# VH-VL binders against Putative uncharacterized protein F40H6.5: the designs that were tried, part 5

Target 1, 136 residues: Putative uncharacterized protein F40H6.5, of Caenorhabditis elegans (q09277r678to813)
Amino acid sequence: RMVNFANVMEVGDNITITGHIWQNASESTFNLYVGMDPKYLQSYISIHINMRWATDGIVYNYFWGMWNYQFESYSTRPFSRGLPYVLSVVRGINYYDVYGNGQFIKKFGIIGSVALHQVGAMYGYQQWNIDTVKMN

## First folded at step 24 (VH-VL; from w4 with light chain G30R)

Design wg
Fold by ESMFold2, last read:
Structure wg (fold): chain C 136 residues (1-136), chain A 126 residues (1-126), chain B 108 residues (1-108)
Amino acid sequence: as target 1 above (136 residues)
Amino acid sequence: QVQLVQSGAEVKKPGASVKVSCKASGYTFTSSYAMAWVRQAPGQGLEWMGLIDPYGGSTWYAQKFQGRVTMTRDTSTSTVYMELSSLRSEDTAVYYCARGPYDSSRYEGTNWFDPWGQGTLVTVSS
Amino acid sequence: EIVLTQSPDFQSVTPKEKVTITCQASQSIRSYLLWYQQKPDQSPKLLIKYASQSFSGVPSRFSGSGSGTDFTLTINSLEAEDAATYYCQQYYSTPPLTFGGGTKVEIK
C-alpha cells in the first residue's frame, strides 16, 4: 500500500498502520519516502523497516541512491506470522521512534543532513496486509 | 547484449580538462541501473571516482574528486559523461565506466559493477 | 574510508594447483566484499559478491570466503586463462567505494 501525504512529515507526526501478517510470510517491508512523488524505484528512503520472518528481528536502514550497510541496525520483533499488528513511526528531530503493538522497539537515527529528509509518502509491501493508515 | 562503449584516448596538458563519454546499449538506460566511473593509473590499482543515476541525474562523488569532477548524462543518446578539470600528471590513467544496479526495492542489489566499459586512456603531459 | 589490504602482491603458480588470495579490511565490513578479475589489457570482471556468492557465468573453481575483516579468494585448480590481477572491493560503506591494491597471479 502506497500513501502520499498532503504535506511533508513534521517533527512529532506519528504514522500508524494496522493489519495482519500472512501465515506464510517470508518478508514484510515499510518505507518512508523523501519527496511527494515516490513512484520511482530511485526515490530516497528515510527509514526502511524490513521484517525477514525466518529471523527474530527487524532490519533498519535508509536508501540514498545506494544502500549503505554501515547504517544497518536491528531490533526485536513483537509481531508474529498470522497475527494482527500495529506499527507506529514517530518523527523526531533527527530520528524516528518505532513502536510495535504499542511497545517502543527502536530509535533509528536519521543519517546525513536532517533537512534533506522531507518525507512525503509511505509504502508498505510484501507479505502483510495493511488495513488502516493514519497520520496524527 | 549489454555494452558500454567509451570515447577514444586523450592527450592533455596540465591545467586542461577532459570529458570522457560512455554510451550504453542493450538495456533500459534510465531503469534500475546507475553508472560508476573508476580509474586506474599506470601500474596501480582501481580507484572509484563516483556514480551517476541516469534517471534523475543525481551524482555521488568521492571526496578526493569533489570540485574537480562532473558527471552528466544524456538520456536521448543513452550516454554518460565524466569531466575532470585542472588536470595534473597524476591524473594520467585509464578511466572506466561501469554499470551497477540502482534499485531501492532490492536491499542487496547495489554497489557492485558489471559490465565495465573498455576504458579510456587519458595522458597528462607537458 | 575503509582500506583494503591484499596479500600477496604477486604469486606465480603451477597449473592445477590451488591459489589463495587474501583481503584484509581496516574495519568490519561484515560480508559486503566483492572480487574482480582483470586480465592483462582488459576491463575488470565481477567474480564473487557478498564474500562468497559466485556471479553468473563464473567457473566453479573460483570461491570466496570470510567475513568481518578477513576474506579469501580461492582458485582450487588454476587454469592458464586465470592469469590475471585480482581485486577485492568493499561495498559496506560509501562514498567512496574502495578497492584492494590487487594480487597478480601468473602461470609458472
Scores: ipSAE 0.532, ipTM 0.824, lowest interface PAE 1.9, mean pLDDT 90
Fold by OpenDDE, last read:
Structure wg (fold): chain C 136 residues (1-136), chain A 126 residues (1-126), chain B 108 residues (1-108)
Amino acid sequence: as target 1 above (136 residues)
Amino acid sequence: QVQLVQSGAEVKKPGASVKVSCKASGYTFTSSYAMAWVRQAPGQGLEWMGLIDPYGGSTWYAQKFQGRVTMTRDTSTSTVYMELSSLRSEDTAVYYCARGPYDSSRYEGTNWFDPWGQGTLVTVSS
Amino acid sequence: EIVLTQSPDFQSVTPKEKVTITCQASQSIRSYLLWYQQKPDQSPKLLIKYASQSFSGVPSRFSGSGSGTDFTLTINSLEAEDAATYYCQQYYSTPPLTFGGGTKVEIK
């Protein structure tokens, strides 16, 4: 589900999505995109949150043209297949705080110049439902 | 089979521009594969220039070439172009296009380039 | 950017002898290292990925080893067709893609 924000994220903004993980999910992914009205697989990604359900944990990175293994990071995964979830990503001054089901799970430092990370959209895709999207 | 066929050798004067083409075949051009450009000066090593996503046309250029290099694509002909302006003698090199990396749904995976074009010699001399 | 330093720059080797080429990274790149073979007037061809995994079709006499900052390409028994320049390349931190300076191997 692609959602364009009304305006670029500011410090303190919280993007929260809710839904259900598929019972037979193999992968679930969430991205925040740089720019307004970005294009899937074409625009830069400020934070990439990837869940591969064959293993535990969540993989974090960014994407500005190529995958950079140097900036891969990980966290626990408080979600389960077949169950509802709440994922929140809060914009900090030079980082994102990621929450899962109310738990703090990751602080992701914004990579590169913060000024370039004008985030204007999100995209959740693969094998989970996204029922609600809120930005506060 | 996957093939990258590049345009022929070029001879240019300093200050001129050159546009090298790379025609792709054997796979879906607008798939998840990017196209990179790498050059090699005579007797020297390999130098990364940048990459383009043929699907959307987004580009990333090495800092050294920013302002002088332009990468474009023509989806109707499955061709990627690399234009280098304000040519200097030190731009004399064989220029290669190379397919990749493969951009999976996770944006990770094959982060090397294969195959490579046959190369295009660009000679810059007064 | 990550700098890769190869050694030696040049080797003249008798057929059937062992060839060793080293590649040192300016910082740890874990195992994200490639080895290329480039024969005269040809484009580079991939030999090794992840420092030690051979690509399909690569002769068994080629092998790669190492992790972190120090890597080695070995040709167990040099053949005439192996005359080429070999390059290491890191894909740990990209872009930019960075290469070693190359090692030219000639047949004595």
Scores: ipSAE 0.461, ipTM 0.835, lowest interface PAE 0.9, mean pLDDT 92
Fold by ESMFold2, look of step 25:
Structure wg (fold): chain C 136 residues (1-136), chain A 126 residues (1-126), chain B 108 residues (1-108)
Amino acid sequence: as target 1 above (136 residues)
Amino acid sequence: QVQLVQSGAEVKKPGASVKVSCKASGYTFTSSYAMAWVRQAPGQGLEWMGLIDPYGGSTWYAQKFQGRVTMTRDTSTSTVYMELSSLRSEDTAVYYCARGPYDSSRYEGTNWFDPWGQGTLVTVSS
Amino acid sequence: EIVLTQSPDFQSVTPKEKVTITCQASQSIRSYLLWYQQKPDQSPKLLIKYASQSFSGVPSRFSGSGSGTDFTLTINSLEAEDAATYYCQQYYSTPPLTFGGGTKVEIK
């Protein structure tokens, strides 16, 4: 599910998605994109959040024209296959705070020049349903 | 099917600039692919110069070439260009364009290259 | 910043014999290593990605192995058309993308 924001994401903004993980999910992905009308295959990703359901964690990275695997980082995952979830991402001055089911799970530092991370959209895809999206 | 056809060999004097073209065919130029430029001095190995995303025209240059290289594209002709300025004798090389995946929806979908163009010899000679 | 060191620089090998080429990275690159073949007067062609995954159309006599810092390309039974220079490339940490210095293989 792609959602284009009305305005760039600002410090303090909190985007929350809810939904359900597929019973037999293999992978589920949530990205925040730079630009107000991004093309999800080519646009820059300010934070990439990827659940690989064969493992017990979440993989984090960014995309700035290239994947750089040296900057991979991880958190624990409070989500389970076949169950509902709540994922929240809060924009800080040079980071994102990530919450899963109300629990803080990751502080992800913005890579490169913060001024270039003018986030204008989200896209969640693969083996999960996204039922609601809210930005405060 | 997929082909990259480069412009012909060039002979340049020190201090000049060169602009090499690379025309793509057999795929959607502005979709899930970027174009790298790589050079190879005579008898030497391969050296990455940079990358261009043909959709938006964004570029990433190796630090060594920052300030001397400019990469552009023309989406109407499916062509990328590499211009190298302030040429010196050590810039004598074969210059290759190479297509790489540029697909942020797949985590392992960047930074490997197939196919490569046929190469363009640039000779910098007094 | 990642340096790839290939060995040997040159091999002259009898047809049908095994060829082994090594690539050593200056730091761990996990499995993010590619192998290319470049025949004389031709452009490089991709052989192996992700250290060991054969690219489409590559003969089965080519195989890649290794992880971390030490990688190997093997040609199990050298054919005449395999005379070429072979390059490794890392894609773990970018920019820049970096290549090994090459290993030239010729027929004895």
Scores: ipSAE 0.467, ipTM 0.808, lowest interface PAE 2.2, mean pLDDT 90
Fold by ESMFold2, fold request of step 28:
Structure wg (fold): chain C 136 residues (1-136), chain A 126 residues (1-126), chain B 108 residues (1-108)
Amino acid sequence: as target 1 above (136 residues)
Amino acid sequence: QVQLVQSGAEVKKPGASVKVSCKASGYTFTSSYAMAWVRQAPGQGLEWMGLIDPYGGSTWYAQKFQGRVTMTRDTSTSTVYMELSSLRSEDTAVYYCARGPYDSSRYEGTNWFDPWGQGTLVTVSS
Amino acid sequence: EIVLTQSPDFQSVTPKEKVTITCQASQSIRSYLLWYQQKPDQSPKLLIKYASQSFSGVPSRFSGSGSGTDFTLTINSLEAEDAATYYCQQYYSTPPLTFGGGTKVEIK
């Protein structure tokens, strides 16, 4: 599910998605994209949130034309296959606070120049349903 | 069926610039692929110079070449260019273009290259 | 930047014998290691991704192994057409992407 924002995401803005994880999910991904009309295969990703259901956690990174695996980071995951979920991402001055099912799970620092992270879209895909998307 | 055809050999003097072209065919030039430039000095190994995304024209250069290299593209001719300025004798090499996937939807969708162009010999001699 | 050191620089090998080539990284690169083959006067060709995943169309006699800092390319029965220089490349950290110095393999 792709959502283009009406305005650039500002400090304090909270994007919340809800849905459920597929019963036999292998991978589920949520990205925030730089730009107001990004092309999701080629556009920069300010935060990449990737759930690999064969493991117990969430992988975080960013994309700036190339993946750089040295910057990979990790949190535990409060979600389970076949169950509903709530994922929230809150923009801070130079970071994102990530919440899963109401629980704080990760503070992800924005990589590089913060001014370049003009986030204008989200895309969630792979083996989960995204039923609602809310932004303040 | 994918082909990368490069411009011919060049002989340059120190201090000059060279611009090498790489014409792509057999795939959609502006979709899902980027182009790298890699050089190989005579009898030596491979050295990555940088990458260009033909869709938006964004570039990433190795620090060693920052300030001397410029990569551009012409989407109407499906061609990527690499220009190296302030040439020195150490820049004598075969210069290759190489296609790599450019797909941020897959976590390992960048930074490996297939196919490569035939190479362009650039000789810097006074 | 990550330095890749290949060994040996050169080996001359009887046909049908096993070839082993090593690549050592200056720091852990997990499994983000590629192998290329470059035949004389030709462009490189991709053989192995992610340390051990064969690229499409690569003969089964080629295999890769290793993780962390120590990696191996194996040709389990050398053919005449395998005479080439072999390069490792890391793609764990960029820019720059870096290559090993190469291992030249020829037929004895």
Scores: ipSAE 0.512, ipTM 0.820, lowest interface PAE 2.0, mean pLDDT 90
Fold by ESMFold2, look of step 24:
Structure wg (fold): chain C 136 residues (1-136), chain A 126 residues (1-126), chain B 108 residues (1-108)
Amino acid sequence: as target 1 above (136 residues)
Amino acid sequence: QVQLVQSGAEVKKPGASVKVSCKASGYTFTSSYAMAWVRQAPGQGLEWMGLIDPYGGSTWYAQKFQGRVTMTRDTSTSTVYMELSSLRSEDTAVYYCARGPYDSSRYEGTNWFDPWGQGTLVTVSS
Amino acid sequence: EIVLTQSPDFQSVTPKEKVTITCQASQSIRSYLLWYQQKPDQSPKLLIKYASQSFSGVPSRFSGSGSGTDFTLTINSLEAEDAATYYCQQYYSTPPLTFGGGTKVEIK
C-alpha cells in the first residue's frame, strides 16, 4: 500500500500503521520515501524496515540509488505471524525511532545529509495487510 | 537483445575534456536499471567511475573523479554521456558503460553489471 | 574503501585441469562478491553473483564459493576459450564499487 503524504514529514511527526501479519508470511516491508510523489522502484528510501519471518528480527537500511549493505542494522521483532500489529515510526532530527506494538525497538540513524531526507510517502507491501495509516 | 553501443575512440591533449556516449537499446531505458562507467588503463584492471540513474538523472561518483567527471543522459535518445575534464596521461584507458539493476524491490543482488558496452579508447598524449 | 586482493596474478594451465582463483577482501563483505571474465580485446562478462550464484548462460564448469573475506572462483575443467582475465568485484560497501586486480589465465 502506497500513501502519499499531504506534507513533508517533519521532526516529531509519527506515522503509525496497523493491520495483521499473514499466517504464512515470509517477508513484510515498510519504506519511507523521499519526495512527494515517488516512483517507488527508483525513489530514495530514507528508512527501509524489512521483517524476515524465518528469523526473529527486523532488518533496517536505506536506498539511495544503491543498497549499501554496510549500513544494514537489526532489531528484535515484537510481531507474530497471524496476529495484529501496530508499527510506528517517529521522525527525529537525524534519526527515526521505531515502535512495534507500543514497544521501542530501534533508533535508526539517517544516513548521509539529513536535509535531503524530505520524506513524502510510505509504501508497505508483501505478506501483511495494512488496515489504517495515520500521520500526525 | 540488450545492447550498449559507445562512441568511437578519441585522442586528446593533456588539459582537454572528453565526452563518451553510450546508446542503450532492447530494454526500457528509464526503468529498473542504471548505467555505470568503468575504465581500464592499458595492462591494468577495472576502475569504477560512477553511476547515473537515467530516470531522474541522479549521479554517484567515485571520490577519485569527483569534480572532474560529469554523467548526463538524454532520455529521448536512450543515451548516457560521461565527460572527463582536465585530462592527464594517466587517463588513457578504455572507458566502458555497463548496465546495472536500479530498483529497491530487490534488497539482494543489486550493484552488478550486465551487459557492458564495447568500450571507448581515450588516448591522452601531447 | 574495501580492497580486494586476487591471487595469483597469473596462471598458465594445461587444458582440462582445475583452475582456482582467490579473492580476499580487506574486511568482511559477507557474500556481496561478483566474478567477471574478460577475454582478450573484449568487455567484461558477468559469471557469478552473490559469491556463488551463476549468471544466466554461464557454463557449469564455473563455480564460486566463499563468504566473509575469502572467496574462490573455480573452473572445474579448463577449456581453451576460458583463457581470459578474471576479476572479482565487491558490492557490500558503496560508493565506490571496487574490483580486484585481476587474474590472467592462459593455456599452457
Scores: ipSAE 0.492, ipTM 0.812, lowest interface PAE 2.0, mean pLDDT 90

Design wg
Fold by ESMFold2, fold request of step 28:
Structure wg (fold): chain C 136 residues (1-136), chain A 126 residues (1-126), chain B 108 residues (1-108)
Amino acid sequence: as target 1 above (136 residues)
Amino acid sequence: QVQLVQSGAEVKKPGASVKVSCKASGYTFTSSYAMAWVRQAPGQGLEWMGLIDPYGGSTWYAQKFQGRVTMTRDTSTSTVYMELSSLRSEDTAVYYCARGPYDSSRYEGTNWFDPWGQGTLVTVSS
Amino acid sequence: EIVLTQSPDFQSVTPKEKVTITCQASQSIRSYLLWYQQKPDQSPKLLIKYASQSFSGVPSRFSGSGSGTDFTLTINSLEAEDAATYYCQQYYSTPPLTFGGGTKVEIK
């Protein structure tokens, strides 16, 4: 599911996604994109949140024209195949706080120049459905 | 079939600049691909110089070349250019363009290169 | 930046024999390593990505292995057309992307 925001995401803004994990899920991905009308294959990703259901965690990174695996980081995952989920991402001054099912799971530092991370869209894809998207 | 065709060999004096072209065909130039430049001094290994995204024109340079290299593109001719200034004898090399995926939907989908251009020999001599 | 050290610099090998080439990284690069083949007067050709994944059209006699800091390219049953210089490249950390110094393989 693609969502273009009406305004650039600001410090304190909280995007919350709800939905359901597929029973047979192998991978589920959520990205926040730089720009108000991103080209999803080529646009920069401020935070990449990737669930690899064969493992026990969530992989985090960013994309700035090249994947840079030295900045990859990890958290545990409070989500389960076949169950509903709530994912929230809160923009801080130079980081994101990530919550899963109401539980804090990760502080992800914004990589590079913070001023360039003008986030204007999200895209969630692969083996989950996204029922609601809310931004405060 | 994808082809990268580079401009011909050049001979330059120290202090001059050189601009090598790389014309792409057989794929969508401004789509999910970027172009790298890599050089190879005679009898030596490979050295990555930088990358350009032809869609937006964004560039990434190795620190060693920062301030001396400029990469540009012309989307109307599907051509990428690499200009290296303040040439010295150690800049004598074959310069290659090489296509790499620029695809953020695949986590392992960047930073490897296929195909490569045929190479352009730049000789810097007095 | 990440330094890749290849060994040996040079091998002279009888046809049909097994060739082993190593690449050692100055720090862990997990599996983000590539292998290229460069024949004389030609541009490099991608053989292996992600340490062990054969690229399209590459003969099955070429295989890659390793992770972390130690990687190997193997040519089972060397053919005459395999005489070339082989380079590893890391793509774990950028910029810059970096290459090994090369291993030249000749037919004995």
Scores: ipSAE 0.536, ipTM 0.828, lowest interface PAE 1.8, mean pLDDT 91
Fold by OpenDDE, fold request of step 28:
Structure wg (fold): chain C 136 residues (1-136), chain A 126 residues (1-126), chain B 108 residues (1-108)
Amino acid sequence: as target 1 above (136 residues)
Amino acid sequence: QVQLVQSGAEVKKPGASVKVSCKASGYTFTSSYAMAWVRQAPGQGLEWMGLIDPYGGSTWYAQKFQGRVTMTRDTSTSTVYMELSSLRSEDTAVYYCARGPYDSSRYEGTNWFDPWGQGTLVTVSS
Amino acid sequence: EIVLTQSPDFQSVTPKEKVTITCQASQSIRSYLLWYQQKPDQSPKLLIKYASQSFSGVPSRFSGSGSGTDFTLTINSLEAEDAATYYCQQYYSTPPLTFGGGTKVEIK
């Protein structure tokens, strides 16, 4: 589900999505996109959050045209297949704080120019449902 | 069999532009693979120039060539193009296209190349 | 960018002898290191991926080892057909993808 924000995400803004993980999910992914009205596979991604359910964790990265293993990072995954979830991403000065089900799970540092990370949309896809999307 | 067939040798004057083509066959052009361009000056090593995802057409260029290189693709002909402008003598090299695995769904690629095109010699001389 | 330094630049080896080529990265690249073989007047061919995994069709005499900053390509018993220039390449930090300067192996 692609969701355009009303305005570019600012420091302190919190994007929160809720829903449930599919019972037989193999993968669930969430992206924050740079710019307004982004296009899948064409726009830059400020933060990539990928859950591969064959593993125990979450993979993080950002995408500017090429995958960079240097910026690949990981965290625990507080979510479970078949259960509801709350995922929150808070924009910091030069990082994102990621929360899962109220639990802090990752600080994702923004590499490069923070000014370029004008996040204006999110995209959640693959095997989970997104029921609500709110930015506070 | 997977093949990458490149266009023929080029001779250009300084300041001119060159456009090299790379026709892919033997696999689904817009699936699971990206195409990189790597050049090799005479007697020198390999230098990565950039990469294009034929599926979406997204590109990433090495900083060295930013503003001077343009990579495009024609999905109808399974062909990738690399255009280099403002040519200099130091651009004299064999230019290779090279296929690299790329998962568009994950924005993830294994940045190794197989196979490679046969190479295209571009000679820049006054 | 990550710089890869290969050693030696050149070596002449008798057939059936062991060949060792090294590649040193300017910083840790974990195991994201490749080896290519380029024979004269040919395009490069992939030999090793992930520092030590042989690519399909690569003879068993070729092997790769190492992690972090120091890597080695070994040809256990050099064949005449192995005369070529060998390149390492990192894909840990991209862009850009970077290559070593190459090691030319000739047959005595």
Scores: ipSAE 0.687, ipTM 0.903, lowest interface PAE 0.7, mean pLDDT 94
Fold by ESMFold2, fold request of step 28:
Structure wg (fold): chain C 136 residues (1-136), chain A 126 residues (1-126), chain B 108 residues (1-108)
Amino acid sequence: as target 1 above (136 residues)
Amino acid sequence: QVQLVQSGAEVKKPGASVKVSCKASGYTFTSSYAMAWVRQAPGQGLEWMGLIDPYGGSTWYAQKFQGRVTMTRDTSTSTVYMELSSLRSEDTAVYYCARGPYDSSRYEGTNWFDPWGQGTLVTVSS
Amino acid sequence: EIVLTQSPDFQSVTPKEKVTITCQASQSIRSYLLWYQQKPDQSPKLLIKYASQSFSGVPSRFSGSGSGTDFTLTINSLEAEDAATYYCQQYYSTPPLTFGGGTKVEIK
């Protein structure tokens, strides 16, 4: 699911998505994109959130024209295959706070110049459904 | 058939600038691919200089070349350019363009290169 | 920046013999290592990505192994057309992407 925001995501803004994980999921991804009309294959990703269902965690990174695997980080995952989920991402001054099913799971620091992280879209894809998207 | 065709050899004096072109064909120039520049001094190894995204024109340079290198593109001719200024004898090298995936939808979809251009010899001599 | 040290610098090998080339990184790069082949007077060609994954069209005699800091390219049975210089490249950290110094392989 692709969603272009009406306005740049501001400090304190909270994006919440709900849906369910496929019973046979292998991978599920949620990205926040820089720009108000990004090209999802080429645009910069301020936070990349990747569920790898063969493992027990979530992989975090960012994309700024190149993947930098030295910045890969990890959290545990409160989600399960075949079950509903709630994922929330809250923009801080120079970080994102990530919540899964109401539980805080990760503080992800914004890499590089914070002013350049003008987030204007989200894209969720792979083996999960996104039923609702809410922005404060 | 993907092809990268570079401009011809150049001879320059120290202190001058050189601009090498790389014309792409056989794929969509502004979609899912970036162009790197890599040089090779005679009889020596490979040195990455930087990368350009042809869609938006964004660039990333190795620190060694910051302030001396400028990469640009012309989307109407599917061509990227690398300009190196304040040339020194140590800049004598074959300069290659090389295509790399620029695909944020695949986590392992960047930073490797295929194909490479034929190379452009730049000779810096007094 | 990450330094890659290749060895040996040069080897002359009898046809059909095994060739082993090593690449050592100055820090762990996990498996984010590439191997390229550069034949005389040609541009490089990609052989191996992610330390051990053969690129499309690469003969089965080429294989890669290793992780962390120590990596190996193997040519199981050297052919005449394999005379070339081989380079490793890391893609774990950028900019810059960095290359090893090369290993020249000749037919004895």
Scores: ipSAE 0.507, ipTM 0.813, lowest interface PAE 1.9, mean pLDDT 90
Fold by OpenDDE, fold request of step 28:
Structure wg (fold): chain C 136 residues (1-136), chain A 126 residues (1-126), chain B 108 residues (1-108)
Amino acid sequence: as target 1 above (136 residues)
Amino acid sequence: QVQLVQSGAEVKKPGASVKVSCKASGYTFTSSYAMAWVRQAPGQGLEWMGLIDPYGGSTWYAQKFQGRVTMTRDTSTSTVYMELSSLRSEDTAVYYCARGPYDSSRYEGTNWFDPWGQGTLVTVSS
Amino acid sequence: EIVLTQSPDFQSVTPKEKVTITCQASQSIRSYLLWYQQKPDQSPKLLIKYASQSFSGVPSRFSGSGSGTDFTLTINSLEAEDAATYYCQQYYSTPPLTFGGGTKVEIK
């Protein structure tokens, strides 16, 4: 589900999505895109949150044309297949705080110049439902 | 069988431009693979220039070549092009196209290359 | 960029002998290292990925090892057809993808 924000994210902005993970999910992914009208597979990604359900964790990175393993990081995954979830990503001064089901799970440092990370959209895809999207 | 067939050798003068082609066959051109360009000066090692995703046409260029290199693709002919402008003698090299796996769902891949084209010698001399 | 330094630059080896080529990274690249073989007047050919995983069709005499900063390509028993230049390549930190300077292996 692609959602364009009304404005570029500012410090303190919280993007929260809710739904449920598919019972037989293989992957679930959430991206924050740079720009106000991003295109899938073309636009830069400020933060990439990827859940591979064959593993126990979450993979984080950015994506500006090539995958850079140097900036790949990980966290625990407080979600379960077949269950509801709440994912929140809060914009910090030069980082994102990621929360899952109310639990802090990751502080992701923004890679590169923060000024370039004018995030104006999100995209959640693969095997999970996104029922609500809120920016607060 | 997967094949990459490149255009023939080129001889250029300094300041000119060269456009090398790479025709792909034996696989779905616009799926699960990107195309990288790597050059090799005579007697020297390999140097990555950049890559293009044939599906969307997105490109990534090595910083060294930014502003001088342009990679494009023609999906109707399954061909990728690499154009290098403002040629200088140091650009004399064999230029290779090379297929790189790409997982669009994970944004991963394009890290290793198989197969490679046969190479195109570009000679820049006054 | 990450610099890969190969050693040695050149080897002249008798057939059936063991060949060892090293690749040292300027910083840790974990296991994100490749090995290529380039025979004279040919394009490079992928041999090893993830430092130690042999690519399809690669003879068993080729093996890769190492992690972090130090990597090794081994040809257990050199064959005449193995005369080539071998390159390591990292894909841990990109762009750019970077290659080692190459190691030329000749048959003595």
Scores: ipSAE 0.687, ipTM 0.893, lowest interface PAE 0.6, mean pLDDT 94

